# VHH binders against Regulator of G protein signaling rgs-3 (rgs-3): the designs that were tried, part 36

Target 1, 363 residues: Regulator of G protein signaling rgs-3 (rgs-3), of Caenorhabditis elegans (q18312)
Amino acid sequence: MWRSYKAETPELADETQEVDLNLHDSSESDHEGRQSRSASITSSTSAPASNDVTLQVPITNSSATSPTPSTGSMYFIAGMFDGKEKVNREQPPMPTTDGVEYPRAASWAAGNCANVLNDDKGKQLFRVFLFQSLAEENLAFLEAMEKLKKMKISDEKVAYAKEILETYQGSINLSSSSMKSLRNAVASETLDMEEFAPAIKEVRRLLENDQFPRFRRSELYLEYLEELLPRSYAEKWAQSFEGLLGNHVGRHHFRIFLRSIHAEENLRFWEAVVEFRSSRHKANAMNNLGKVILSTYLAEGTTNEVFLPFGVRQVIERRIQDNQIDITLFDEAIKHVEQVLRNDPYVRFLQSSQYIDLLSKLK
Short names: E, the ipSAE of ESMFold2; O, the ipSAE of OpenDDE; V2, 0.75 times the mean of E and O plus 0.25 times the DockQ between their complexes.

## First folded at step 10 (VHH; framework vhh_5c3l_4)

Design f7 (at its last look DockQ between E and O 0.27; V2 from the best seeds 0.00; counts 0 for: pae E 7.9 > 2, unsure alone 63.6 < 65)
Fold by OpenDDE, look of step 10:
Structure f7 (fold): chain B 363 residues (1-363), chain A 125 residues (1-125)
Amino acid sequence: as target 1 above (363 residues)
Amino acid sequence: QVQLQESGGGLVQPGGSLRLSCAASGFTFSDYAMSWVRQAPGKGLEVVSDISGSGGSTEYADSVKGRFTISRDNAKNTLYLQMNSLKPEDTAVYYCARDEYWDEDSYFSDWFDYRGPGTQVTVSS
């Protein structure tokens, strides 16, 4: 959902409420009582039993003679895979933070890839990330395709289409079907842009479903955001747990703290439920995510086991079993986890060197 | 006080159409995303459609995509759901719900903070 983020300018309500510290002293006293008792009870019982069953599965030794493999000199024609030298593509330059406010940069992680790609600095930061992830060709391919679409001259357009195929056919990971369609499109004298659609769609899907999610949680992006984070935002986390979790940088630092106290599974569960809720328009996705959350966080003995009240877990398990998965599936579980996080980890975080050091770095 | 009131439900034949309305009061209507949700007998709550505060963005459940249209009139503080090509499976109580806008950096949403009493939609031959 492209939520138009209206920047709520926080009206600094100046309310100087003089909290009068009246120290009232009151004293009182009382008293007593005592008692006692005892009781005992006992009992006993016994039961025993036995049985040994020794099943002797026989070790038959068959000595099969290993025939001497004839050293047929398979001349591996090392076909000249001209390893086209991964052209030492120079690392894309990092965008500066100049003229970028925190809300703008934060918006790049919101919604879908379009938010980051439609911003010049966002796109550049994403390009750096893709380069570091060895996936920059995906973005470059899409940009080339956009350029191709805008070309009007037929001969130049055909030539450019051939260049695109030559450049990217070995570097982009397309399905055989999409690659075939792309090749057919380029082989045609009449470039039908519709024939490029499968390849474009597949690359967009890769960016959207794999690279962009990674970007949003990358150190590269978080460091960029942290540089832009006003100190006032971080100070507000002391007053609002929701504010802490709702902020990318805040949540990141809280995650680091939670790792140090072996409580990160709670935050991971929380994030997974947020993702689950975001899939509310896709029934199959919601169902799958619900099951994954159950198996990952709520199953006994899992590495990421989140401790829930027994009744809460049972309701979730039953609902999933009965295929009664809806947006409310984890509502009680989330409330519980949030309460757990609020009562101890959050309080400790605000007193931690992690939070204090962050505040000291922010302007 | 926040108030949401649904209307326009009723009995309709398969293939028919209905238009639901939701009157909103007690808050700045344009500042909130709004949703239609439904609950069929014996089923959980299903999100049917969402619309941004400005009305510029809309989303639909797979089950209703191409058949339903969400819209809003911010001047009238009213949310609408046009339902076409209705099916028996669309039989449910339909609720208007207020959705809290995601903060620019917020991954936290309680989703629906307020919901109306609902309106019954019955699709039967």
Scores: ipSAE 0.025, ipTM 0.448, lowest interface PAE 6.0, mean pLDDT 82
Fold by ESMFold2, look of step 10:
Structure f7 (fold): chain B 363 residues (1-363), chain A 125 residues (1-125)
Amino acid sequence: as target 1 above (363 residues)
Amino acid sequence: QVQLQESGGGLVQPGGSLRLSCAASGFTFSDYAMSWVRQAPGKGLEVVSDISGSGGSTEYADSVKGRFTISRDNAKNTLYLQMNSLKPEDTAVYYCARDEYWDEDSYFSDWFDYRGPGTQVTVSS
C-alpha cells in the first residue's frame, strides 16, 4: 500500500503468516467507532486547534445565508431569533435536491464543519439536523454573535446583546466561567467583543467536536445522500471494493449486510482506524485512539475482537507500550482486515438483496 | 505507474522559508487528495498537511498551523508546501503522499497508497 513508505518503516509485514479469517461468524452488531474522518470516508472530523478561527459562521458567499442583516430577526429559517416553542417547535424546511449533485453533498461531511456551513443547501440540512437534535441554539447563538460583532456601537447593539443573553442563557450549555464572562460583557454595555470570546469558543468546539460528527453519521444526512446517489456509482462498487468502502452510502448498506450475517467487527475496526488516522494532526487524540482501538478490537476475549495474523497484534502492543504511536500503527492490521472483507463478505454483498435492491431504486 | 517526486528541500536558517514541490504522474491528479508527511530524525511519521483533489479543503497539524500552506496546481500535476518561519524542529524528510483510493464521498481520504522518495529539509544555523 505504501511503496516508498514501507521501505522506511521497521514494520513486520508478512502476508504468508496471515490467517484466512471466517468473517461469517461475527456476533457484534452496534455502530461503535463511527468517529472517523477521511477524504474518502465521511464519518467524523477533528477540530482545528487554531487560536484565531476554529469555526466561522459563513462570511464568504453569505448572500444565501443572511438575507436581511439590518431588520431581521430571521436569518434563513423561520425559527431563528423569532421563537422556538419547546412543545410546538416548527422544524426548519428541508433543503431541496435541486441543483445538488452527489459529490457536492458528499463534500459537506469532509474536513471540518466549515464545509457544510459554507454551502447553502448543506447549511440548511445541518440546521435541520441540529433542530432534530435539540441543538439548533448553538448555531443560532454563533450567528447572533456574528451579527452583533458587525453592528456599530449603539443603543441598538446594547439592546441586541441583552436580547442574545436573555434568549440563550438557559439553552446554551457553557462552563460557569464562560457564562460569567458572557453576562459581564453584556452588563458592561461597552460590548468588548473579547469578553464574548470564551462563550463563542466553547460553542464552536461543541458544534465541531460533537454535533458535526453526529451529523455525518445521521440518518438525515444518509437519506439525503442516497437520494442523490447515481446508480452508476453503485454499479461501480462491483468492480471496486475501495469504492464501496469509501462511499458513505455504500458502506452503510455493506454494514447492514454484515450485520445480517453477524460479521460487522472487521468493518468497525476499519472505521476506527480511519478515525485514528483522521486524528493525525492531534497527537494526543491519536495516541488515545490508538490505545482505545487496541483495548476494544485487538485484546483477546473482547466482544469486538478482530483476529490478526501471528505477531501483528504484538507489534502494535509493543509500539503503544513504548509510546511510539504514529499514523502507521495499524497499517499491517488494516491490510489484513481489508483483505478479509474483500475476499468473502464483499463478494457475497454484491450477490445479496441488500445491494441488488438498492441498485433497482437508484437512478 | 503512479510516480511522485519531491523537490525543493535544502538547508535554511531558523526563521527562513522554503517551498517544496511534488511532481505527480501516472494517474488523474485532480481525482486524489494529497498530503505532506514528514519524519524527523529518530522520530515517527507525522502528517503535516492535507489538501482535497480540487484544492478547496485543507488541513494542518497543530505544529505547523499558520506557518505552512499546502496548495496544488492541477493543470501542472504538482503539489506544493510553502513553509515559512521555519524552526529547527521542522528538520525532517518530507514526503508527498497520495490518498489510498478514489473517494466518491469527500475531498480526501486518510489512507496513503503511494508516496515519493522524500526531500530533506534541514533548519539550522
Scores: ipSAE 0.012, ipTM 0.507, lowest interface PAE 7.9, mean pLDDT 75
ESMFold2 (binder alone), look of step 10: mean pLDDT 79; pTM 0.803

Design f8 (at its last look DockQ between E and O 0.36; V2 from the best seeds 0.00; counts 0 for: pae E 6.5 > 2)
Fold by OpenDDE, look of step 10:
Structure f8 (fold): chain B 363 residues (1-363), chain A 124 residues (1-124)
Amino acid sequence: as target 1 above (363 residues)
Amino acid sequence: QVQLQESGGGLVQPGGSLRLSCAASGFTFSDYAMSWVRQAPGKGLEVVSDISGSGGSTEYADSVKGRFTISRDNAKNTLYLQMNSLKPEDTAVYYCAKSTPYSEELWEDWFDYRGPGTQVTVSS
């Protein structure tokens, strides 16, 4: 049930209050005065000099005799690069857009990896991305672990656990601790699933913190979304700046435009503030992100320097210094940046070939 | 006009419990995520908990996780915060806040409106 967000257009009440600018002229005059004074004072002192300590560290010339290069047999340890055949894993097939509407596909980038992994088409697209990123083993490992978890304790389960270890121990990037736990779990006849938990947690964290953020920004994902984007959505961007920024495809095209006019830092800052606000339940994450935003976008002379009104930056700097970081830290800054984007870049974007060509492509 | 009114604050001993309520009006309550935020004396604004418009998703600050429970009754336009195992560190003004979605892709919301707040004091 697509609840149509009716944008209630606030009726701008036309209160034309005639502010009577009475230019009162008042003239007045006066006067004085004076004085002078001089004062001088002087003084003086002084001295001292000296000491030269010439520590003569003696250059002992030890004539190290050149030992004869014994022709050590370069045993070509050629052998142990057993090129374990990078199992020519065939590229996973791209999911079709059949039966997928734009909001469904857009939801895959929302929240965490669970949204994309719980959708068959989303999971498949993410698998293609992981393959292209040489990280598909992480998802395959998690799927194998889910299968293992569903198996009853049997010789088959033990065999499958051994197969998982053999398959992934060389391809997944686990800490020594997690790998040890995984090996211990597989060596155990009882297959305690708790011993697999460190490895599962670590792989999930890798997907969540690295691969998933990259997926959300990938051309693969954006192209898939653009194919699904109704023209009516893009047409609404002409009426709503929030609609433009709130759409992945819209932001992407706006970013390309902003780059062409050397204003992309404003959008990067906006995105960083959104990320900052999304971390509101994690105090340490907020603190770190706040400092990173300051140093990246608000520090003088940075590549991504965003220009803010006088005092806005100083307030942010002071609050960070005083450890007064909260969700409101960038409120004035983001309002300013949004206004800057609305006044010129947004208007120009709507008139640009970037936007017009997109509209012509969309159905 | 959007209106939010908090209630249920008061003085409680450490280990005690309180239930805050927030009455909402002037908007379609079920269409917006809602949050509880708090401000302790001399501290910044802390987001305590969030709940989706449907009530199907909830988030909690690490400081209150396992102790506080956010809920809503959309038929009554009311937001709740059950606070258990209260600590002196929970002493603050608690505000009900309306969140506004910024993106179609369910990006994190920020607040466009807060109530006047209710004082919670945890003291022996």
Scores: ipSAE 0.084, ipTM 0.623, lowest interface PAE 3.7, mean pLDDT 83
Fold by ESMFold2, look of step 10:
Structure f8 (fold): chain B 363 residues (1-363), chain A 124 residues (1-124)
Amino acid sequence: as target 1 above (363 residues)
Amino acid sequence: QVQLQESGGGLVQPGGSLRLSCAASGFTFSDYAMSWVRQAPGKGLEVVSDISGSGGSTEYADSVKGRFTISRDNAKNTLYLQMNSLKPEDTAVYYCAKSTPYSEELWEDWFDYRGPGTQVTVSS
């Protein structure tokens, strides 16, 4: 799957086949590489890598997953089920962009949520996101635990631990066993921080697995990033499809363009595979995501169907069937999807008002 | 142009230790996250551990957590994996990789690279 990099300019000759492993090649025997000639002048959409053509299903482009509801409707729902006053809560201040460069802000979305939480501006932006999502108590609880951890054992520490329990017991979503562990830890008054670990761990999982992925794709974060995006970055997307696809703002604008031509499914699949790969240290999560990706994007007749050459899909199905799920599961599929996106929608995007208007407003 | 070269593998008894090294060149090493990836015979690839460019953040697969330690020396352009309490199931070829998923940086060709690997065999 991976290969040693030795060639200086592979554009003229990529003769590697059976022995080379790379991220975008999931077999040991493969084509001459990503030649544009092998794609030919086939029709888009669903043009295969070489001579075969497959049509995309012309299904309506209603989103399979609706955007977050308006802030107003969320407040009424939360007020019905939350003993805390969420309806009248004051939003935290937005962080300024002053002194923030794009690479710094872009790094907040990288890896795990520690990256955003360890930056003062990033943490504040994430707090605004969590407030808008009615989930700010999760971060506030973890901050309170960190403050508790730093306190020396004292009557003040015991009182603060009891305050934390009273404040958050009804608002954070813990299992009954974790809630019991939290109550026992507070009641003990020895305040061994390891006794708080079940609750802390469960809340961290919620931030990491639920809220952080949604923050990374949120309008809030993308608008903050776009304000910081240098024009020169966006200009280089014309030279690098990988640069467009790998940039959060670039992907956002490319998605909007793809929606306008009813062709977003390939990008959604690409993003799902990126998320699959990000779960590489959690075997259960990765197994589940692999199965979800197969059923959502690779099953025939679905609204999200991505068209793959017959052998590519069957290898994926067989590997899932045999419980052979690793980070390389979708490598051949991703190579195909990237080729499909590169050969037609990418070129059209670069000539579209979506891209040109963005360039005109960037500094 | 990017070069990664693993070393330090070998044959070791269960419960033993090994330290793997990876010499890196052809890129600004400290700017990139690095990974150790292994492949057992007849199995797929397993991402064993990741480390941030600064070395301040690490992650581990559940199968090695508490036994393996990833580290880096940015002055020497070298990535390390300290492997303790080795088990027969740790037998694999170990690769170092510039292997984080897509980077937000526009300036580099950021598809992943790996070295040729070093064999680790744990057997009594």
Scores: ipSAE 0.039, ipTM 0.556, lowest interface PAE 6.5, mean pLDDT 75
ESMFold2 (binder alone), look of step 10: mean pLDDT 81; pTM 0.819

## First folded at step 11 (VHH; framework vhh_5c3l_4)

Design g1 (from f3 with Y109R; at its last fold request DockQ between E and O 0.17; V2 from the best seeds 0.00; counts 0 for: pae E 3.2 > 2, placed apart)
Fold by ESMFold2, look of step 11:
Formats: sequence, C-alpha cells, structure tokens
Structure g1 (fold): chain B 363 residues (1-363), chain A 126 residues (1-126)
Amino acid sequence: as target 1 above (363 residues)
Amino acid sequence: QVQLQESGGGLVQPGGSLRLSCAASGFTFSDYAMSWVRQAPGKGLEVVSDISGSGGETEYADSVKGRFTISRDNAKNTLYLQMNSLKPEDTAVYYCAKVTVHEFSSGWRLDWFDYRGPGTQVTVSS
C-alpha cells in the first residue's frame, strides 16, 4: 500500500470506493507552513473521563451508514452448514506468526477488507475474530459461494446451492431484490453464477461496513500485531516520538500510559488532526472533520478540551467561519500539542513500566 | 537533511501541458508516499495528488482528475506531475511534499509534513 508494501489482486475486491464529487473547498488561507515551532510548552493535567465521546471508527466515504448491526445466528455456524450435525464448535485455531513480519500484518488494516481476506494468515485471524463475535455468517456465506463457483455443474452442485439458501436466507441481511435473485438462481438449477452476484456484493458490503472495522479495532488483532513487533521497532521509539505515535502498537501503549496519568486528550486531538489531514481529497468530509475537531477539542469547558496558547483557537474559528479550510488548518495547534506531549508525557512514558515491560517481552 | 526541488513550471496557454519534476534526497525515497500540493493566488493549500512509495496507489483532487497524472521513478528519486488540459484555475505555485503514513485502527492515514520544496510557478494565462 502507501508504505511500499506490494499489493496483490485482492480476493473480494468488488467493493466500490465512493467519493463525493460535488463539494468545493474554497479556503482562502495564505499560511506558508515552513516556519519552525514557536508554540508555548504546556504540560497537560486534564483527566480524560471514560464517559467522553471520542472520535472512533470515522466513516471515510460519503456513503456512511449509521449503526449497522451485525446479523448472526447461533445455530448456523459455517462448519455445521458443511453437512455436520448441529454441534457447538471449538474456536478456529489462531494463525501462527511463522513467516509473518510486522509490516505484512499491519497492512491488513490499511484499506478495505480485501487486504485481510487475501492473506492466508490474515483471513484466519479474521475468522477467529468473527467466531468470537458470533458473526461468522457473512464470511461463511462468501466462502460457500466460492466453493459453489468452483464446482462443476452436477446434482451435487445443485444440492449444495439449496443447502446454502436454506442455511443463510434467514441470517444474512439482503435487500428483497437480492434475496429474490438468490432464490431464483438456486431454483433455476443451471446455477449461473452471475445471478448470485447481487447477493455476493451485498454481503461483502455488510462485511466491510461492520465486521471489518470492528476487527481492526479489536484486541485480538492488536495482540497479534504486538506478538510480531520487533524489539528494534519499539527501541526506536526512544529516538522518534513520531515513530511512537504512528505505530498502532506503540500508540496503544502510550494511550494506556496517558490514561494512567489522566492526560489522554492531547493524543486524541493528534489522532483527530491526522484523520482530518488524511481526508484531503474528500472536501465534504474534511470540512466536517474540521468543524467536529473545533467543537470537540477546542471549545472551552468541554471535557475533551486541549489547552492552547491564547489566540490559536480563535484563528481556527475565524478560518472555519470564513470557509478557509485547507490541510494546514490545525498546524499551529498540532505543533503546540506535539510539544506538550514530547516534553513531559513522552519522556515519562519511556521511563515507565508500560514501555519497559513491553520491551522486555519483545523479540 | 530532507531536500526536495521542484522544476518544470512556466507560462502556458489554456489547454496546454506541463510536466513537473521533483528531485528528492536525504531520505529513502521509496519508503515514503509523496504529494503534489498547490497554492493559487489568494487561496489556501490544495493537495492535488498523492502517490504511494511503490507508485502502485494514487489519489487525486476532483479538480484535477482526468487531467493530471502523478508518477514516480524510484531509481532516480524523482516525483512527477503530468498536467494536461490546463486551465486558468490551475495557476499556482506547485510544491512536492513528503508524506508520512500512520497505522490507524480506522485504516492507514496520510499525514502532512512541512518538508516541501521551494515550489515551481505554473501560470495559465489568457
């Protein structure tokens, strides 16, 4: 992907990438952005509360869905569909770390679910996650469809198609038209795989929009990444604050430390600004994130408030009011927040049991 | 020390073409995503395109899709922007920039660094 990891042709890569093409970014800023830091140094003493609303699971495409509940069936696990009697199943085996380097596993989270599904270790880890979440039906259906596609036309193929429909028609979440197309495809007994495509596409979207984002946030995935993390990567965090913050495992441990001293708000702001900067080609999303960051982190008196030098918030407010939103909107604020984090909590983290104990268990 | 140097700008008539180059040194060029950004007179910075370290992934602002093509030659440590069908609205100083990718649980995210070249002026006049 974006760090030179070579991408192969992804399995399940039929998901559309939606972009809102109707928005104009009319920012009028003339900031040069080449000056060194001049922000004041302030240590954070605020205590983040667990009841605060945080920026989690942002929707990066303009076709965002409000809560998408995972559809599950306790009684129709994939192994039972394969002709086994109804039995409680054991968890699938965890994939080993043999032959897996950290950048490969980190790349599973980089984009859409094809990244994880096209890697044998990643797919197995995702299967374990889905089993633990009682949410295997979408992946199991897609796997059954791939098995069906590879079968030669036969009485066995027809029987298998009917088993798939019986097993999944009550548990997978399809539109009425796609369900009708699926039932008609099975009933035809010619088993034209093009007639299955609408159902396959809809199930892939359900997997992508709900279960894969939850996998990326899961402790299961994070623990697998940590097992792979070389000690040398973590040792380099002592010379690179930016390296600590940019690494999924490193940032997780730094967050835990910050929570223990009630000082997580600056990290949450940093994360929000990175999301803002990354939305640069989606003008509507970037504008919305800018406004959300202002109201969430920069409004006085909120529990998420980051401390800034006098005047810095007011400049951001004016730029948003004047529709002067560009990638530099938060540059002065983020320079201050990075200085605050670097000058005290980062130094303390490197001396903390959180960091030292992590190093002792890495290879 | 990171060094980026843009070249290839100039004056061109509407409908014309230019190819910008950016010579990079002081870092392992193929390890980093790169961007072209521009600043039109009286406007803020606009990221017109991003390209992955390998060159396999690209993104474009809607304002330039179909007209501009970003590319890179990692053997020469050089980033390119082919600009076709130029419009007066494309008049700007164009900068190349080094981009950091962060490993977020919401997906990998492209950040912004203040490591950019001095820029090259593109003027589309008529």
Scores: ipSAE 0.785, ipTM 0.919, lowest interface PAE 0.7, mean pLDDT 79
Fold by OpenDDE, fold request of step 15:
Structure g1 (fold): chain B 363 residues (1-363), chain A 126 residues (1-126)
Amino acid sequence: as target 1 above (363 residues)
Amino acid sequence: QVQLQESGGGLVQPGGSLRLSCAASGFTFSDYAMSWVRQAPGKGLEVVSDISGSGGETEYADSVKGRFTISRDNAKNTLYLQMNSLKPEDTAVYYCAKVTVHEFSSGWRLDWFDYRGPGTQVTVSS
């Protein structure tokens, strides 16, 4: 778990090292004056006129009788949306925020799906998300498999395995191979959990690669984090721009503000550079991301064009061309963008209703 | 004030081993991800390895994977880098760094280094 920055206020080391700019006044004089030359060169050349060929291809007016558009009966395949009875699925209760601190909830998104599933409150919030996304069966199946695993070999275990198959065979999205394995496992008298492994693995992969990424970017998760956000965290953003950007809730509100003033491109660039820097262990990924950032944000005429000082873009382009890509590739660019954000948008954000209303909502 | 101090660098033969240490102070060490970075003469800055605040997650550059091991002792406020099967190309100044981490919807992201030690020289030569 990569733990987030607690905004420890960086003690600004007041290294006012007085750089004694002894401007030595060295006066030196030197003169010299030369010279003139004019050169004129003229040259003329002429080259030629050639030919007209007027190929008169005759436009034969063949009156092609417009075939009457056969009214192809669009058989509206009224896809039998078989009214699978929306089984009156009772919405899972929202987890309370009681006993949950912001860092705990923030950590649910830090790594893999296990971080949210191993937390009782996180798992419950994820269950609510899955319900809203019509995907709760995946988690329920895994929980049923875990229960089945804990059962002793008995007629009850066999009955429960059959019930699981009947309940989930039509609702979980398994490959034909995994479904066949699941059916064979249930038909087995041994009910060996290894026979269920293909189906379990596939459902876990679905949660990890689809539902969990959606959960982490969901409004449900963001709202839960905002409810947990201490007012003191938001107050610290007035002193720490980095703290604002580093926090998921803070950056969200800042993004809303930036959109209102049409300045979101700088934040998008910042996020892209962070993603680039986070790929630091994978040379190929870093190289690819570096090129994507160049083409997306630093190319002229792009929708996300970020304006950089003269020479900064050229240095980046040259380094990419020369395959001199490392974690420092965008250092000058990001410093500039951060400075732009700090000088105006950040100051305005702190005075905005967006920030003030957030502060008023927080406890 | 945050302080980081590397130690354990030196001269070693190819195939040899070194263990670097970094003493940390002035912050809650266990709350922060830490990094080993290196810079060879005339080369860019390479991130060698990262470790989470708890020590439960680690990542390695492809160049050192399987040879180097990052670890930490949070009770001692110390970061370690065990370097085995050292190669001449591992010759660099090695720095311990405190890592900035941001909360992203795609997972937490390791960004930059707010603090870095003075470094320790590692030289791999026959």
Scores: ipSAE 0.866, ipTM 0.969, lowest interface PAE 0.5, mean pLDDT 88
ESMFold2 (binder alone), look of step 11: mean pLDDT 80; pTM 0.821
OpenDDE, look of step 11: ipSAE 0.818; ipTM 0.965
ESMFold2, look of step 12: ipSAE 0.128; ipTM 0.626
ESMFold2 (binder alone), look of step 12: mean pLDDT 81; pTM 0.824
OpenDDE, look of step 12: ipSAE 0.833; ipTM 0.967
ESMFold2, fold request of step 15: ipSAE 0.330, 0.317, 0.294; ipTM 0.742, 0.736, 0.725
ESMFold2 (binder alone), fold request of step 15: mean pLDDT 81, 81, 80; pTM 0.831, 0.824, 0.823
OpenDDE, fold request of step 15: ipSAE 0.842, 0.856; ipTM 0.968, 0.968

